VH-VL binders against o27280. Designs and how they scored, part 418

Target 1, 266 residues: o27280
Amino acid sequence: MDSMNVPEVLEIKRIVEESESVKTFIFSWDFRREVRPGQFVMVWDFRDEKPMSVSLIDPVRSEIGISIRRVGEFTDRVHGLSEGDLLGIRGPYGRGFELMGRDILLVGGGIGMAPLAALADEATARGMRVDALVAARTADELLFLDRLEAAGVNISTCTDDGSCGFKGFAHERLLTLEENHDMAAVCGPEPMMFQVMRILDERDVPAQLSLERYMKCAVGICGQCCLDDTGFRVCAEGPVFWSQELSRVREFGRYRRDPAGRRVPW

## First folded at step 17 (VH-VL)

Design C40 (framework fv_marstacimab)
Fold by OpenDDE, second read of step 17:
Structure C40 (fold): chain C 266 residues (1-266), chain A 118 residues (1-118), chain B 112 residues (1-112)
Amino acid sequence: as target 1 above (266 residues)
Amino acid sequence: EVQLLESGGGLVQPGGSLRLSCAASGFTFRDYAMSWVRQAPGKGLEWVSAISGRGGSTYYADSVKGRFTISRDNSKNTLYLQMNSLRAEDTAVYYCARKANYGSFDYWGQGTMVTVSS
Amino acid sequence: QSVLTQPPSVSGAPGQRVTISCTGSSSNIGWGYSVHWYQQLPGTAPKLLIYYNTNRPSGVPDRFSGSKSGTSASLAITGLQAEDEADYYCQSYDYSLSGSKVFGGGTKLTVL
């Protein structure tokens, strides 16, 4: 087995509480192993393994951060861990975001902001103008605002309940924005991404979107994350896709596969 | 019109403390990260500290880390710099600067002079 | 001992072209961080002159231009005028200094 596919047991260096349901786990990282925003790692708690996006890439401190939302048994266990505890990490895997142009728009929903936060750091470091539309159901679910601000990101917020920023969905807020960007990066609930992509396409803004699917192997072998009609494997060809690629994917924004492989609507 | 006005500078003995203020107007203060930049007499510019728009993140130059504390009150549109354990080398004009979109500083105050001397 | 190196002084006659260099390293300009330039007239606060390597804020004459290549950046002033006499500073970011904003040592421009 390739060394890349063997989980490395790492100590949790720090835990950042991002919200009531989201924690960022920080690990020491050997940056001889390259990691890009948009890539994911497989997190192993010695019982189960789940894909998680890299949300922090800090070559200065030699650290990476993985943001995890509490949504089930696995994440419940992980959220119960403390600094100094151990987790298995293997990866990174998948295709990350590409940066181009001078102005970039980030559109993120909920935990989808995790990879985008990492991307924001890189983009701002390159001197790019970064506008971020950060969406959540409620104000307390908005993620990484302070971090983004510190990086120099121009933030626009929207919440479903109007508790912060624009009242409504991300795509609705986007419609109110007239300025175009050289490119966009999008990550969040797939229905949100679908609508956002449509708007961006109409505006001729190149867009990259990060998809979430059930993944088992992370190496393109098991096929659990295959997208219908195209054969795209989210773990191998993605999780970041260009809008043109996703335009070929019939299921995008419409349904997904559950752990049993059944079609489940969004 | 964007305006930044520093205050609080003065003469202080080594080991003493001083608190600088920067009053901001003409823009939505909370939407912008702010920084302090200082300039010793006859010398160049030196970045001192930065704070995010909402105040959740702070950054410091190594030269002031552990001694200086940056903060802000967005309800008062004011930026602060608490300077403790002051040294002679801290003598400088301290500028308040607004961080712009690309990591630059697009607006500066007139500065306030801090002199650390026995 | 600035992280970014600038010549201490440059001079030119009115109408001439002058350039001010800003030399960094692989941990700042060479890493890909953008470079900004500031003009500081005598007795005044710095003013943003160039941002993101080449861009001019509103009100800055097109006589001023910026460029970046490799580990260095440059500020060019064409049609030099008496009012251009000032100190000029480049600014960037360096990850080796715990992620600090860094300035050049400054260049005094004298108009002869």
Scores: ipSAE 0.000, ipTM 0.511, lowest interface PAE 11.4, mean pLDDT 92
Fold by ESMFold2-Fast, scan of step 17:
Structure C40 (fold): chain C 266 residues (1-266), chain A 118 residues (1-118), chain B 112 residues (1-112)
Amino acid sequence: as target 1 above (266 residues)
Amino acid sequence: EVQLLESGGGLVQPGGSLRLSCAASGFTFRDYAMSWVRQAPGKGLEWVSAISGRGGSTYYADSVKGRFTISRDNSKNTLYLQMNSLRAEDTAVYYCARKANYGSFDYWGQGTMVTVSS
Amino acid sequence: QSVLTQPPSVSGAPGQRVTISCTGSSSNIGWGYSVHWYQQLPGTAPKLLIYYNTNRPSGVPDRFSGSKSGTSASLAITGLQAEDEADYYCQSYDYSLSGSKVFGGGTKLTVL
């Protein structure tokens, strides 16, 4: 039996270019090791290891996909790889999304749409009605629109610059959308998620939110994985949390902590 | 045009049960979350319970958890509140209310009186 | 006891401005949750007057306005009229009460 803590060296089977800055890397996967939307894996390029959310779960093709945004040296190196190249993958880790009810709202900002794309596939396969609010700075940074459309998802978009859909932020767009969802799932920048959470609370829509910034220590607790007030450890108990859990956390959406434990505003 | 009509109120002994109904018309019922809000005689408003449009999620005030059950039948356009183990402090007018406009209650029924007394 | 505090009564003369306060805490209005206002005429059901802090439903005159700042909200009524005599309730959400909507205790407005 493979340990979740031992990297398996996998060949990059296919690369999908999602945008100028985002690629999805697809690997063959043995589904005797279950993977659920909202979980993440550690990606190892044989120099450094970083957590990445699973964005595609395809048991029919025996494939998983991992979407990576180019933001630094590690991700730049990974973006330079080609089909046939190797990466180390270990996991999955973390708590996945739970589905309930008959309809779900997905609210994704930027790369946060990646784990929600996998969730959309599961929700539609379960027969749920899926509405997705996809947010980005500009139209060319909106992600997974073709996948969501192919899955039968009802899509709303918003961009900061107004280049596609509503001009404004996700929470502003949400105020103009239907209020009739049994649940929601939210992933994106924490200030966005905080604003969206409050609206969903008031609408009696239970929401799950993914706090991806704390995933760097997948196998154990570290200072950056511990949330204020509650003692929750994102690596152990997240990255997905119910809105009721997050509403008690003074850090959420307001500040983060540096290595010395000091509060740093967003 | 939008109408909510409550029924099922009345006089009941402490420890007894009542089921309230709210008949909705003039809108697509399944597209709206619904709530029950009560008002004791001469007192203010108190939110009691909520249910999502498709019925998959329910919420209860702490004062009624474990005693009251909210449900809906979208095929009949009807909202229900099953009230068990009733107490004198449950005496109130019970309003059916539609949730819209960013989580506010945009339409209310006329209310049905529940009196819990020996 | 209500978690949102309103004055029990407020009075004014026709044509005057009156303000009704709604004072919350860090777990409701101070957390950023919205405030809605309802008007209840004697013997009737409540009617939505203001939603999402500042917005008026169709048919509500612009004499009614809402505001929100910090842990508090206010309803202002300008050009007070006799038919404005009613009970007024604020409503928000409180995360500490496990998904609970909360109402203020209500304010009786008397038009002198």
Scores: ipSAE 0.424, ipTM 0.733, lowest interface PAE 3.1, mean pLDDT 86

Design C41 (framework fv_marstacimab)
Fold by OpenDDE, second read of step 17:
Structure C41 (fold): chain C 266 residues (1-266), chain A 118 residues (1-118), chain B 112 residues (1-112)
Amino acid sequence: as target 1 above (266 residues)
Amino acid sequence: EVQLLESGGGLVQPGGSLRLSCAASGFTFRDYAMSWVRQAPGKGLEWVSAISGRGGSTYYADSVKGRFTISRDNSKNTLYLQMNSLRAEDTAVYYCARKDNYGSFDYWGQGTMVTVSS
Amino acid sequence: QSVLTQPPSVSGAPGQRVTISCTGSSSNIGWGYSVHWYQQLPGTAPKLLIYYNTNRPSGVPDRFSGSKSGTSASLAITGLQAEDEADYYCQSYDYSLSGSKVFGGGTKLTVL
């Protein structure tokens, strides 16, 4: 049994309110345990356990951040916590993002910006040019704008209602961007990612996309996050996939499986 | 006005090498991905290779992979295609084409003829 | 032999409507990738005619139109003119060919 699979009880060091529905929980982290943008951890509140992306990786402060959107009972409980409270963290798990080239495009929607924010930090630290298309339903739901700006990221915003930036969807905004990038990283609602992926493919831009699926074990055993027709396990082979890999996934952008294993459309 | 001008075509023996160039003007060269598309005499269009705006990513058709190398010099607004181990089936007019945001080729050069023959 | 299948030739009289089909598969047009069309006049380089399924670049007459459905796309030319005599190519993307851009075999349009 790997010690990595045992939740470590950690104290919430700091809480950052990103938006009305999103909080970032910061923990002290021993960086002898490597963590990469795009990887996730299992968060345990001593009652339930959920996978969450790492949104902050700070080796200088020896901290990691986990951004959590309030969407259900588990996240309601977690959002009720305060600094000094305890959570169980195990991981990190999964395949993270790879950085290639000199210019990278980040396309994120909603909480999907969480892993991309971490990636942005790494990319900028490496001296890469980073463009970020940040999408949300409304201006109030746009995440990490100040953080990205401070990192030197060139930000383009997109909102469904036009309250900030381009009025429309991320893929629509993407079609208006003139710059060509060496690589793209995408994370957000799967329908968004599906549309964005097609555009990036047609542009000959290598793209990595982070999928969200119901994950139970996080170690590739239970199979609940298995993608149809490929056998890919989001927790093991993912959650970050290359565009070429996802092209083989029948369900991508079309449907997902709920906790009961039933197909549910997006 | 966008202009693309190919050069470097000519007659070469099988197994030989040739380097094509495409001089671009009238637009910010680095902002656009570029491609080579060829057309054998009396035949259709065939995509050959593509390169990203800053040159960090390259793509090749299976028919030329390992033999051709696409590159660019953004300081000179020039696209290149190094063709090695040329074969008779590589005989074609080679077009330089700009790729727009939709993945289509919105501007083409006049083409340069490459003939591979013994 | 081409990934995208076009009729080798079509013909029409001046003023008529002609259509050129472009038939793909589930790995290109059917996957949702866009289709573009090019016109190549005799002895000239190709010219972009339709981009992203239905859009016309500046200078392209509105008598040219593109459509896409399922695994196929179509180019329609209304009010056929003598100057429309050319080769027409559809183009898309296919993920099964190492991420290649793919062209149709081309269609020779003859104006009678």
Scores: ipSAE 0.861, ipTM 0.923, lowest interface PAE 0.6, mean pLDDT 95
Fold by ESMFold2-Fast, scan of step 17:
Structure C41 (fold): chain C 266 residues (1-266), chain A 118 residues (1-118), chain B 112 residues (1-112)
Amino acid sequence: as target 1 above (266 residues)
Amino acid sequence: EVQLLESGGGLVQPGGSLRLSCAASGFTFRDYAMSWVRQAPGKGLEWVSAISGRGGSTYYADSVKGRFTISRDNSKNTLYLQMNSLRAEDTAVYYCARKDNYGSFDYWGQGTMVTVSS
Amino acid sequence: QSVLTQPPSVSGAPGQRVTISCTGSSSNIGWGYSVHWYQQLPGTAPKLLIYYNTNRPSGVPDRFSGSKSGTSASLAITGLQAEDEADYYCQSYDYSLSGSKVFGGGTKLTVL
């Protein structure tokens, strides 16, 4: 095991409240251990360990950020922590996003904006033009709008209920955007990503999509972390995949697997 | 208003090279992906190649990979297709086509004939 | 050899209705990719007739309509006119062919 596989106990340096249900936890980081947008870390609260995407990569301040949505007992406990408290962090793991061309479209749904926020920072630092389509069920669930604006990102929003921006789903909003891009990066609920992928395929925009559901396999814990039709492992080969890789997987966007390997509709 | 005008076609011998051009006007060229679609005499349409709006991504049909190169000059509103190692089966009318946001080819040029023969 | 199958020809008399089928598979229309239709008059370039399954561009009369179900799509032409005599092509996307845009083999419409 090298140092990347050993949990480091790190102090929570700062907590940013992104919404009522999402917080970003910021830690000092030694960038001799490189981290790239699209990679994840294992977060250990000294009881359970869960994979979390890196949402902030700041070599100037020597900091990383991890954005966590409150969805269950582990995340509820972590949300109860304060600045100065300790968490175990190991990694990074997984394949990060690749950047190409002169401009990029980011399409994020809910907490899926977290890895895309880190990618936006890298893309703007490289001098790329960045357009972001930020989608959520309601206005209160739109994430990172102020951070994206500060980075110079061109933002479009949509909400299912119409409480902010376009009323409708991300793929419906995408059809009304009249600009084409050299590439796209997509992260969010799998059904959203599937719809967006098909449109981008038809528009000749190469897209990378982040599948977070199998991340815990990256540490070798679970042999069932394979996509149903292809047998390649999201954690070992992902979580970021090109659209052409995912378009061959019949389960993508249609069903998932429970811990027993049974098909479950989205 | 939208106009696409192909040029550069002609007679070329097998193994030869040819470069096609497509002059675009009437729209913001850099905002649209562009494609080449060909049609052999008496045959149907076959997609050949595509390029993203800013030129950073290119796609090719398996039949032309490694031989054809698509490119664009957005400052001149011009699309190109460099065709190398030409074969008799590349004989076709080559159309320049604009891809819209719905994935259709909403505007087509008049086409330029490429004949690969001795 | 095309991935999308169309009948090679169809015919009708003026004023009648014809339908042109476009049969795909699970890797294209069945996967959910959209279907577009093009009209090619003799000696001319193709022209977009129907986009995104059912939509008509400005200037296309409502005699032309498109539909999509399962792995297939159809183009319907009502009130046939002599000027409709042309080749018609469906087009979709197929993920199994290295992410390629695919055209049907084309249907020659004859107005009797």
Scores: ipSAE 0.618, ipTM 0.838, lowest interface PAE 2.0, mean pLDDT 88

Design C42 (framework fv_marstacimab)
Fold by ESMFold2-Fast, scan of step 17:
Structure C42 (fold): chain C 266 residues (1-266), chain A 118 residues (1-118), chain B 112 residues (1-112)
Amino acid sequence: as target 1 above (266 residues)
Amino acid sequence: EVQLLESGGGLVQPGGSLRLSCAASGFTFRDYAMSWVRQAPGKGLEWVSAISGRGGSTYYADSVKGRFTISRDNSKNTLYLQMNSLRAEDTAVYYCARKHNYGSFDYWGQGTMVTVSS
Amino acid sequence: QSVLTQPPSVSGAPGQRVTISCTGSSSNIGWGYSVHWYQQLPGTAPKLLIYYNTNRPSGVPDRFSGSKSGTSASLAITGLQAEDEADYYCQSYDYSLSGSKVFGGGTKLTVL
């Protein structure tokens, strides 16, 4: 458990507007505290604390970036901040991605591209060939295309409404792409991740998936972090899991639990 | 135009080793995942092992894990299966198969016979 | 025995319809994994007949069709011909077996 750590108050050095609903907040960081792609931090606005994925890891500039989508009161307040304002940061927490082989496929949906953008930077720095499938509901929700292009990533896009790239879902686009990858990393809505995982399983592409449920667990509701069949404590063993670990969980991609413990389909 | 030709089969005693080869032609070999599938005399098909196109990922059936090693040499367009600690139950025709079309095996070689007997 | 269950044999006369079933479980077909079908003529290597549940490779006649529902899949052959006499195998993926590709036990089709 990591609930004993205290937040460090850091100044917002730079803000990047990724879209109308997403901003990346950049902070100076002491890399004696290691940070890996796939990890998250707790962001404290001196009123509430929420978990956010690390989307930029830059030891050369001594900076980290945290990408935040506007979805409620906390994130609305944070989006209202300016360069020079202060936030509390605890972490990093969680299990990061592992890299293997010579090439990697990244499949990201919406804000799920945030941890994958950090992973793309590390994979390209290691000399891996990186293909990214960037998926969103609409063109305005496609994220990090400029960062991926600058890193030399081969990019494919799809949108549910057809406003950019392939018209359809990530898994439908994946079926039209080349099947040759040594590994994959996937992050986005669980229904998308379930469909993508199934295809990658059949193609013998080992995949790591980042589970959004971990964010709810960090608020202190321990029951919501446990998976039915495996007894996994997502906060201790996640948020990144290999596909073989997730494929054995009855809950993944099928249903979730509400506050009363009832099964609710996605 | 796609052609897969297996070789290296033969008679071997229990505990022995064999190395199978599959020569591929008619396609860009490095762009396709490859598999080995076996068939014991008079029996059905059993998947044995798979390897990604660039060779960074390998998979094995539980029955052969720790004994068999799949590899490839993309410069020679050749797939290999190194078989160690062979058992009588490994006796089968071994097929080289190309993986494509949503996880199916779209092309198969003619097979090479491996007999494990004293 | 086999993770995917097929009848060991099926028979029909020329011109008839035959159906070969492939019964799986919640860890394979029931999980949503695709089903592929292979034809093996006597003394030859298997050949892909149907892929991704319903699709035919070039050269496979439309007399052959595939379907998938729940935990099962079926191969239908209409207008049965003598040259259809062969062994037929279904194939899927099963996550409970360390993520293995799995084959049915095979069905011998006899044309009467």
Scores: ipSAE 0.516, ipTM 0.778, lowest interface PAE 2.3, mean pLDDT 86
Fold by OpenDDE, second read of step 17:
Structure C42 (fold): chain C 266 residues (1-266), chain A 118 residues (1-118), chain B 112 residues (1-112)
Amino acid sequence: as target 1 above (266 residues)
Amino acid sequence: EVQLLESGGGLVQPGGSLRLSCAASGFTFRDYAMSWVRQAPGKGLEWVSAISGRGGSTYYADSVKGRFTISRDNSKNTLYLQMNSLRAEDTAVYYCARKHNYGSFDYWGQGTMVTVSS
Amino acid sequence: QSVLTQPPSVSGAPGQRVTISCTGSSSNIGWGYSVHWYQQLPGTAPKLLIYYNTNRPSGVPDRFSGSKSGTSASLAITGLQAEDEADYYCQSYDYSLSGSKVFGGGTKLTVL
C-alpha cells in the first residue's frame, strides 16, 4: 500500500523512556503499508506537525516506534502525552536505507540513532555483522544500547565528556578503527556526519547518510527541505543519501535552512 | 580461550525450581549476548532464552515464558537461568551459548542435565 | 514439529559427497534470515559449522559448505570422512514465533 497523505489518528500504545530527553512512542501498525528503516513519518498533535524517524519496526507485534527528542514546543507537548492518548501519523515518507554486503557499520549521534536502530534490527536479522558506533554528549544520552546488544550488534560507545567509552567525537573514534566494512549508515548531527563521511570516503566504504532538514509537506512539493545547488528534496530524494550524492551538496556540514528559509549555521 | 561451563543441573520434581549457572571466561563477557539452548534426550536443539550483553533485554521461547528467567552478572562473568514451575518436558541438557555477531552461536558449553521427574 | 525441516538421516560412503537440506518458510529462511549450521558429535555439545549461510569458522575444513536459496538452505560435505558422523542442525530466525531463534529437527549423518 502506498503512503497516505492524510494523517491517521492513532492511539499511543506504549511509551518507552529511552533517556531523559528521548521517548519512543509505539503505535499499532498495519504492515500492509510498508515501512523501511530510514523513512520518516509526519507526527501531528492536532496543532503542529513534525517529521520523525521510525526507530522501531516490529512486524511480529504489528507495531512501529517513533523516537522523539524533547527540543521545543511541539516535542514538549508530545512528551506530555500518555499511553492511550492520540496522535496523527501520516507516512511513511522518504527514501530509507539500503543494505548491502556482509558487514555494516552504523555511526550514530544522539537521536540519530533512531533510524539506525531500526536498520540494525533488519541487518542482524538477515545475518549481517553489525558494528555500531554510538555517540552522545554524555553517557546518559546514549540511546538504544540494550536493544542493539540484544540484536547482536557489536557496540562501541563515544561520549564528548568521556563518561562512557571513547572520549571524543564519533569521527575521532572512527579514525582509531582500522577495520573496513562493506557499507556504512550514518545519522546524527550534520557536522559529525560530514566528518564521518570524509573518513569513510577515504577508506572507500560506501556510506549512506540520513539528513535532517526542516520539512513541511513531506511530499516534495513545498521545497522547504531543498538542498542548495542540487535541488534535492530531503523528504523525497532523501532523507537517506549516498555519500556521492551529498558530495554534490555544498551546504552539507556547513549550514541548513530554518523555517523561514534563512541560512543558519550548524 | 573462550570457555563456557554450565552448572546447577540435577533431578527435580514437577513444579519444582532450579537455577542454572554458566561461568564464562576467555572473552569480554559483557560484550556478548548470551543464550540458553536445551536438548531433550534423543531430541533436537531448542532455543530457550537470550539476554543482551548488559542485561537490559531478555527474550524467551513461548514454551518457557513466564516460568523461566534469564539473567547475568557481568561482574562475575556468569549467566543464569532461573527455572520455576518445572515440567517433565523441560527435561534436557541445557547449554549456554555465546551469540556471534552474525546471529549464530559460536561457542557452547558442555551442558548441564536437568531431569524433571516424580 | 520443527520450524525448519531436515531429513532425519543421510548416509554416505567415505570420500562421497552428501547434502543435508533445511527447508523453511516465508517467515524464516524465505524472509531472508540467515541460516547457520551446527555439528554435534555423539555425546558432545554442538559446534558452529557454518554461519551466515556460507561462512566457515576457523578450524572448519573447506569440505563443508553452505548455501541458501528461496526458503531452503543446504549443507554439503565433500570427501566424507568417518569423523563426520554426527548430528547436524540448521538454525535461523522466525518472526512469526515472537522473534525466536529456530532450529531444524536435526539430521543424523552415517558414514558407511
Scores: ipSAE 0.005, ipTM 0.536, lowest interface PAE 10.8, mean pLDDT 92

